# VH-VL binders against Phosphate-specific transport system accessory protein PhoU homolog 1: the designs that were tried, part 38

Target 1, 219 residues: Phosphate-specific transport system accessory protein PhoU homolog 1, of Methanothermobacter thermautotrophicus (o27767)
Amino acid sequence: MEKKYPRILFRKRLKDLRKDMEEVSQKTLKTHKLAVDLLMEYDEEKKEKVIKNSRAIDDMVFNLERKAISLIAAEQPVAGDLRFIEACIKVGSHLKRIGYLAANIAEAAEKLKDEEIPRRPLEDLKHMSDFVQMMLSKGIYAFLDQNMEMARELRHDDDKVDDLFDQTLEHVTRSMFEDKESISYLVNLLFIARFLERVGDRAVSIADRTIFMITCEKP
Below, E stands for the ipSAE of ESMFold2; O stands for the ipSAE of OpenDDE; V2 stands for 0.75 times the mean of E and O plus 0.25 times the DockQ between their complexes.

## First folded at step 18 (VH-VL; framework fv_cixutumumab)

Design v1 (from t1 with heavy chain T33V; at its last look DockQ between E and O 0.74; V2 from the best seeds 0.00; counts 0 for: pae E 3.1 > 2)
Fold by OpenDDE, look of step 19:
Structure v1 (fold): chain C 219 residues (1-219), chain A 119 residues (1-119), chain B 108 residues (1-108)
Amino acid sequence: as target 1 above (219 residues)
Amino acid sequence: EVQLVQSGAEVKKPGSSVKVSCKASGYTFTDYVISWVRQAPGQGLEWMGWIEPIFGTANYAQKFQGRVTITADKSTSTAYMELSSLRSEDTAVYYCARGRYYPYAFDIWGKGTTVTVSS
Amino acid sequence: SSELTQDPAVSVALGQTVRITCQGDSLRNYYATWYQQKPGQAPILVIYGEDNRPSGIPDRFSGSSSGNTASLTITGAQAEDEADYYCNSRDTSGNHVVFGGGTKLTVL
């Protein structure tokens, strides 16, 4: 590498790391959006894209981790710089998991494509998915912008997602008793709801890591 | 400028070993993987394996498992590929390449090292 | 299957559009990467991921995928585009890299 002043080179590497985080974050947001869109209108090409994107996110995150570790080993960063690099690793891990959850949602959506599903369950699930998409966006941007106020909102948002899941569970259970022929697609709806809840949890974790990165305090 | 500089051409006897070097410059060596790809005369590209210099971990194609060794020296920003038990079929141009974003997306290539195996 | 297959040769008239296709089971799960290689030269990365072009690659190069296939499209072929084109990807296991057999593109 070109010989530069150590501090300048270090700052450049941090900036590059941030860019990598931005890129994988955007990929994750788009991938999740594609997956949830499949719930309302299934498209085989979009489903395939979700799968490929999930794999790409995995690779991107691994590359990110490699750079982060390389940076730590070479520069011995301290304080806020160290916390930022560590946060990138942890947030990356959450993004990877979200990518796989998106793939799971896409696969579950495929199983629903030929089912005659009542309007209400689908609307409820769409509402939940939209809310989780918002949470994911909020968590990611809280981290990228180092916005603690935004990050602190995610815990409250998570309570709402939990409530939505509980409602879905209740409705699905009731429907199972009313119509045994619907059990097959109801199970898939429940799986999707659970996957969405898990994505919400990851968003909260990203927010928590952001708070720690900034304050050095346990959220 | 980001570049990979490879060692010079080699002429080897069957049964011997060859070690090709690849020196990286213009970027942080430990941030990316180094892959080795060969191309026999008039043939296509064949992936041999790669190494993650930061960890020292290498991954090999099944075809070359047990016969190829890929190493990296972080202090000199140099990767090495050693191929043993050489055969005439190993005559090829050997490339080192940098993996970016996607491990299988090689954005920087060396100019290649010609290895000729003949009796 | 961990193999990627390509047509050995394709032709395109100057200024026209050509699509080079790569096929393999692994392409259902992974994106393809495309390389251009001219005689006596090392390969050059032209497309990777969904549709990413490295700096210096003309915008007439684009990538797409469908099912178990990936395609490199050259919109408005130029004389300098005559070369061999290779696709690669991860294999079905995801642990190794595999290349297609290459496609010789002739610009007429």
Scores: ipSAE 0.883, ipTM 0.940, lowest interface PAE 0.6, mean pLDDT 94
Fold by ESMFold2, look of step 18:
Structure v1 (fold): chain C 219 residues (1-219), chain A 119 residues (1-119), chain B 108 residues (1-108)
Amino acid sequence: as target 1 above (219 residues)
Amino acid sequence: EVQLVQSGAEVKKPGSSVKVSCKASGYTFTDYVISWVRQAPGQGLEWMGWIEPIFGTANYAQKFQGRVTITADKSTSTAYMELSSLRSEDTAVYYCARGRYYPYAFDIWGKGTTVTVSS
Amino acid sequence: SSELTQDPAVSVALGQTVRITCQGDSLRNYYATWYQQKPGQAPILVIYGEDNRPSGIPDRFSGSSSGNTASLTITGAQAEDEADYYCNSRDTSGNHVVFGGGTKLTVL
């Protein structure tokens, strides 16, 4: 039998978990943006901040996951609330991986800081990074606002990032063919493109989790 | 009010053990790690380890590996630290602390438990 | 032996600005957390992460970091700021926690 105020206490704990999710999500968005900005203008202090932020996100997700599991164990939440808490755990895992992908992008940007990057590959990465940043923002806000329309849009967005990756691969390969001395550092552009593609994939995964949370149906 | 309430002061002989308790109130005990940190007289803070109360999983500083056992009792919202084979250099104030923002960012501390090891 | 190094003592004139530093290899990868401890009392958290101040901590406390160094800055130091200050972070492995040796702040 429920105690006199179990709904009130549970609601407060659920709101606290949501606040933690919002905080980690915002830090992840900012960290990815900072990492992408290093591609255009490298700054050692900003690169170090991306690295430390990625570890901070990992630590915040560590606590978030345990709090979510603690909430399930203590309160035995009902269907809709249980689905939200489970989604927080899964989304948290994606945010952690995005943080490390941002760190990888920043490290690759450092390796390119003193090199001249061919125009077409650089333009490709600029377009890809802008699009992936939009995807990440859309995925996060679709989750936080439980916006199924936004979540469904990301499926089509993923096709665009795949196209941009293919273009980048083609243009980087052509640059390598035309200047074989550049191959050793141009490989880092392919790494960055792959990291961006994986961030996009994570944004889609967040959207898929959001749809499942709302509908109980596989997207 | 969120607080960690520790057991009282203890006087121990070398070679014995001590078990200090830390009871959480005002928040859900299983939400966060509980660390144990000690401070010898006139010295700095020294991390001994933590417990993840939800899983019962402990993480120990290498210096204390084999002598310290950190546990949690979910039913009483209480963490315990047991230090065995006591030596005079184990004389210290022992704190428990909650890792709220990061596991190593201690936002709430107990008042401390003084353990004196003497013959 | 601490993997985080702090100067043992620092002085500041009342109302002036002081910086307390914490150095260690792990601080290139992890933010430091800062604590204030007054005689006979448990530590209290003053700064965590990049520059996050818990509720109740005065605005004069701020944090920063660069390279392997983290700093706690107190602007407009007050008499009540006289205390020991400790930093902590993860160790270089990332698996454990380490504290700096502490800095005694004297407000003149």
Scores: ipSAE 0.835, ipTM 0.925, lowest interface PAE 0.9, mean pLDDT 91
ESMFold2 (binder alone), look of step 18: mean pLDDT 92; pTM 0.945
OpenDDE, look of step 18: ipSAE 0.874; ipTM 0.936
ESMFold2, look of step 19: ipSAE 0.469; ipTM 0.796
ESMFold2 (binder alone), look of step 19: mean pLDDT 91; pTM 0.941

Design v2 (from t1 with light chain E50D D51N; at its last look DockQ between E and O 0.78; V2 from the best seeds 0.00; counts 0 for: pae E 3.6 > 2)
Fold by OpenDDE, look of step 18:
Structure v2 (fold): chain C 219 residues (1-219), chain A 119 residues (1-119), chain B 108 residues (1-108)
Amino acid sequence: as target 1 above (219 residues)
Amino acid sequence: EVQLVQSGAEVKKPGSSVKVSCKASGYTFTDYTISWVRQAPGQGLEWMGWIEPIFGTANYAQKFQGRVTITADKSTSTAYMELSSLRSEDTAVYYCARGRYYPYAFDIWGKGTTVTVSS
Amino acid sequence: SSELTQDPAVSVALGQTVRITCQGDSLRNYYATWYQQKPGQAPILVIYGDNNRPSGIPDRFSGSSSGNTASLTITGAQAEDEADYYCNSRDTSGNHVVFGGGTKLTVL
């Protein structure tokens, strides 16, 4: 019984770490969704929630890092267990960054709330945001489910995000030439597009870390 | 199962120091923070500071900086709070509390340690 | 200001709904945490984050936030809910924890 206790405790701690990852992942997904929803329909309450959630995600990630480090120090995990714990730390870091990007998007949305935005750039951003939300979901679930096939798809998805960004850039730039008075809010649209692209990049990074965690190979 | 056991009541003279202990059990001590919160008679809760046991790093309320020291012993799963230059207004119940979810969300509390400062 | 403010006392009739509010600039950026404290006892966590309840806390307790305020709502107050309630959060700097002054709830 004495020999079984340390192993049982170790497994319990890993399970707890995974639960923490699930929780912060879900919060990140929801927070990002809230932020992008503000682009279509601004709501002050939702904006505030995005900000609070971004802070909460930061705290949750730090708590996760604490547990991960504690686990490594106490149990000296090896092989797949070690890679999992390390992956949790790195994925957590990406989630924290996504939280902050969501806050940036929310703040940019606030600046646009009273602007008459051209239809085309707004539609482009809508498509891009939906796609990035999908990517983020895919990356997170690939990690949580240890699904390599899903993880490998993210690199392909990233190309699509780049195309969407280029499209947005083109349309916004065109609008700038057509109406110089609109340049101020058009710049904010470009910032949002860049933030979305960065979120996509983080999703790809999560997928890459997942592949490494499973295969011990560089993707 | 999960609990924080604090040291017994203290009676101190003004200008002296007091050190209160908080022993954690039922969970991994280094996975969570420990905060110290005091409550003067008939008054509200006042946060003093917290420690990250795994790192040994402490953060203090501005009011107590330079006068309070929070430490943690991982080998015994015990946190300590030392308050120096005691004054009559330091008379209070002192609680240790575990930080969970958020560092400022305290889900487990000790029963408190009464510290009385009198001449 | 990094302080949190609460009404010192509120009352509610048995079975009715009461809302206890916490106000402070830091609540624009951080969630509030709520504690229940009865005489001679340590505080008990009742709500944290975005309306999260710990195990063992009745579902009649709920949390909400708006602007620089956070609220604890008790829907269907029971006699045992009579207690002091405290909110806390991070201060405006985010580096420290601050408590509200507490609210004494009387159940009539």
Scores: ipSAE 0.879, ipTM 0.938, lowest interface PAE 0.6, mean pLDDT 94
Fold by ESMFold2, look of step 18:
Structure v2 (fold): chain C 219 residues (1-219), chain A 119 residues (1-119), chain B 108 residues (1-108)
Amino acid sequence: as target 1 above (219 residues)
Amino acid sequence: EVQLVQSGAEVKKPGSSVKVSCKASGYTFTDYTISWVRQAPGQGLEWMGWIEPIFGTANYAQKFQGRVTITADKSTSTAYMELSSLRSEDTAVYYCARGRYYPYAFDIWGKGTTVTVSS
Amino acid sequence: SSELTQDPAVSVALGQTVRITCQGDSLRNYYATWYQQKPGQAPILVIYGDNNRPSGIPDRFSGSSSGNTASLTITGAQAEDEADYYCNSRDTSGNHVVFGGGTKLTVL
């Protein structure tokens, strides 16, 4: 005779899904930190780790999506449990994108490794990268801890990232006008600034999904 | 508790087909991939392909494309590998192994199924 | 390219340190995984994700990766470590799994 333990099996599988989300979230946060660190001090082994990690994040997200779909199909969860599973799928998509953005930052940093970056654009990127790293950390922990107040703060943080991006664009453009020989490598600073802005956008999207998971209302 | 149980040894003639089974127990079958890996006598490990049981989607090594078919039966938690147009060089131990796309690791292996192809 | 290359055999004196290498272009982009296989047995996983050790694997086993090369290091080799060791990873396209040719470790 077959035995049925649906509530126990479901709670175990939900706990396993949460564990997978924690793992991919932590890897994404670490990978972005490694990538932004390359801007300040390039290291080939660190760059290689960012690349490997970005592909691993893609695969981890694919695996958790498959697990989430299987869990919904088999258990037909309702209410808060369903919203959590759905949030895992949506947040997973954002984490995958952030992983690729980290790889793009690392690749752009490699192209700058032997160049003397003008002081002002470099200071702008240092400030922007620190702020975006904080946003990503806040977004991830707001999701994992289901902290709605932390999630709400991210919307205001996004305005500052947009301002920092505009400031960086202005100063990089000035540097290009002052030294036309530098244009070919300075374009990589604009790419990095745009990649950072996109990471900030994804952190806000994670926060928005967290608010929806808690309130069931569009943020 | 977690294990993969494979079907018994096979003796086959050249030109025929073999179908090896791999029954999973102790875990949720649809949460993991199943890979097939073979090892000829005195040789190394050779990946043949994998299947995603939840979708039934298989991925084959180029060397075996067209000769191998990997399937899964969710109702019995069993994966199958069928290799056609057998040759003497297909004599090997055939393993099934559980994995995920990441970390590209096979953490649970079956004990293997010996397939002998001789005239 | 997409091949993973291992030395066919290495030896180590009991209690000494040995390093088994796996080389391939895909290792710049994909993690290496290591397996131990004793005669007549299925492989067992010893290292994954370049440097992670599963529960139950002795801490004398460690992994590392640099450039196109991954390494499995056994410090303080024991007689029971005598086995074949295989690496695997993805091929350069990322679509398939590839194994190295294996390294027979002899403990003297």
Scores: ipSAE 0.446, ipTM 0.800, lowest interface PAE 3.6, mean pLDDT 89
ESMFold2 (binder alone), look of step 18: mean pLDDT 94; pTM 0.956

Design v3 (from t1 with light chain N29S; at its last look DockQ between E and O 0.75; V2 from the best seeds 0.81)
Fold by OpenDDE, look of step 18:
Structure v3 (fold): chain C 219 residues (1-219), chain A 119 residues (1-119), chain B 108 residues (1-108)
Amino acid sequence: as target 1 above (219 residues)
Amino acid sequence: EVQLVQSGAEVKKPGSSVKVSCKASGYTFTDYTISWVRQAPGQGLEWMGWIEPIFGTANYAQKFQGRVTITADKSTSTAYMELSSLRSEDTAVYYCARGRYYPYAFDIWGKGTTVTVSS
Amino acid sequence: SSELTQDPAVSVALGQTVRITCQGDSLRSYYATWYQQKPGQAPILVIYGEDNRPSGIPDRFSGSSSGNTASLTITGAQAEDEADYYCNSRDTSGNHVVFGGGTKLTVL
């Protein structure tokens, strides 16, 4: 390809990279939402969609990495451009992981579809999942909008997620003592809670990467 | 304009090798994958393999492993497919295609290269 | 040994709706991609991912999936839609691409 306008082409490629990030981000948000919805109402079709989306996200992220590496190799970007490209790679990695966590949640939900789940643990998971969904949205949009204020909030949000996890753990543990026959599916609830916590951690990591991208400072 | 331009038709004898080229233009060659797909006369599409031009890594269909080699030259934005130990059943139109969005979503195709294997 | 299967031929009346289906175990894990091919021409991408259409593809083309199946739907078939349609996806291993056998669509 003849480079008649190197600067214009470079800007176009950056713009394309951003669009790719937006696309995979939205898919990740949607996929996570689908997965957590399965906890409240299981649907086989939605479960399958979560699985397919998780794999699609993996492919999209790999494509993004390829473009990012190609861009670095060809254009030798510096300063903010380089930090943006690098941030795209790292954020992509977090999105891929979130996709797989969503798949894990979906699979765990399938195992629970025929179980009579205690009300309190289920409510705790619902609250936690909603909060984590919010965190994920906040982290992604903080990155896409380069909003440092929003990014900085995620650290405080993480403390809340930890509290929610502890609450879930306490309630589930109590239930285990009350009904030993339910331990099997209660353990599965704890796995889901852990998956949600990990998604929250990834959101915080996205926010941290955003702050570094903008300020060149360690958050 | 984004396009893939393939080399011309080939006539080969059984046991020989053929190397087909696919030159990309109108886009950044290293941003996308290149797959090779063939189609025998009156038959369906058959995936042979793909390459990541930026990395030089190729992946092949099991059927063609050991007999096909896919390469890419970044300096010329050209992908190559070499098929060895040719048989009559290798007679087909061979397409190169750009992978977009998903590695198996081919949005740009070459016009095809006819390879005829006959004694 | 992953494969995708399609009906070899289907027909549709002009202006009517037709669904072309692709079936395979890998479709439980991966989305299908659909191609249109007319005689003497290279295939054209028509649907990919969940339900994405490339630029230039009419909105009468749509994609769906269920279980181990994927479907291409043409709502309001036109004469120019007469062609061979192929699905593809990753195989069950995820490491390779596999095509369906193709479906010849005749518009009556």
Scores: ipSAE 0.854, ipTM 0.925, lowest interface PAE 0.6, mean pLDDT 94
Fold by ESMFold2, look of step 18:
Structure v3 (fold): chain C 219 residues (1-219), chain A 119 residues (1-119), chain B 108 residues (1-108)
Amino acid sequence: as target 1 above (219 residues)
Amino acid sequence: EVQLVQSGAEVKKPGSSVKVSCKASGYTFTDYTISWVRQAPGQGLEWMGWIEPIFGTANYAQKFQGRVTITADKSTSTAYMELSSLRSEDTAVYYCARGRYYPYAFDIWGKGTTVTVSS
Amino acid sequence: SSELTQDPAVSVALGQTVRITCQGDSLRSYYATWYQQKPGQAPILVIYGEDNRPSGIPDRFSGSSSGNTASLTITGAQAEDEADYYCNSRDTSGNHVVFGGGTKLTVL
């Protein structure tokens, strides 16, 4: 009898890669949550943490990408294992972008810290922030748990993000038109709405990668 | 046991070159960056550059551009640092280090290679 | 501009708390990493990121940052903590790595 251990070691390396993905994903979720919280209650320490976390996510993704490529080169994975490693690379890229979008939201929130935001635009941004945070959480957990049903739901969530963005845009621009002195700071609300919409787009892209990983078919 | 094992001490003349090796064991060499960091006697740590072994891509500190070459041999799991046009100021301990959590967060260090440059 | 600045020396009474600082423009954007080095030995990693301790590092070591300053705090300093401490991070461009000059910690 021969002892065969290459698949056990390979499985351990895959598990380690999945753990790295979990860590980056959780940090990204936390960082986005911190950024959107700054919209409601600005705090300089939280803003600084969002900025540094976005760079930390970038550095973690740098290592994760090399590790994933190293795993492909060293172990020559096939079929579903290769698709999982490829998905980790693609999802890592989305998480990096979400980290930078969170930093952009935090910087825009800083520009609003001393201003009174009109009630309707503020309510719209709160609703949009909550919805996009839910989308991001759903996309990440759909990927980590390989949950097809959750991943497919995000396609419909994309349509709702567009509606929420249009609603926010209408109310912010109306406020700008009615009070021209507010335009210089209210433009930051449009930036935040756009950044949130882009985070939602990235969550959908994570779901699409998850579906492709499972089915080998375009979503 | 994760280790970085470096080559032995070197004594060199000014104007010559030195090549220090760093062999990785206990982990997959191509997973992480390897940095080179030196320390002159009684002085602090100074980053020289790193290699990404999976791609063979090096990143050099500006101070050492043109004098340092960092390479990796995937087949032997060994990184190399070559420093040319040696001067007495290059007398130092040269460390290799693995970038684990971030590329610049060095969790495992070699024991160091003493390079002495004297006439 | 890319330099990280540390005080050359600090001291602490046995059992007391000490803070070792690292200052630089890049620390507004990047977390610092901290290393302990004893004479004749290679450095060891003690803190990375916001406040992460690798396995085997005592919980009396912690990290923090604010503005352009990162700090390594040792609570309840012990004789074995007497060492040189270095910070590193990315430079302001984000392309390279820089170290602080080091801080000699003396435990009295």
Scores: ipSAE 0.795, ipTM 0.905, lowest interface PAE 1.0, mean pLDDT 91
ESMFold2 (binder alone), look of step 18: mean pLDDT 92; pTM 0.946

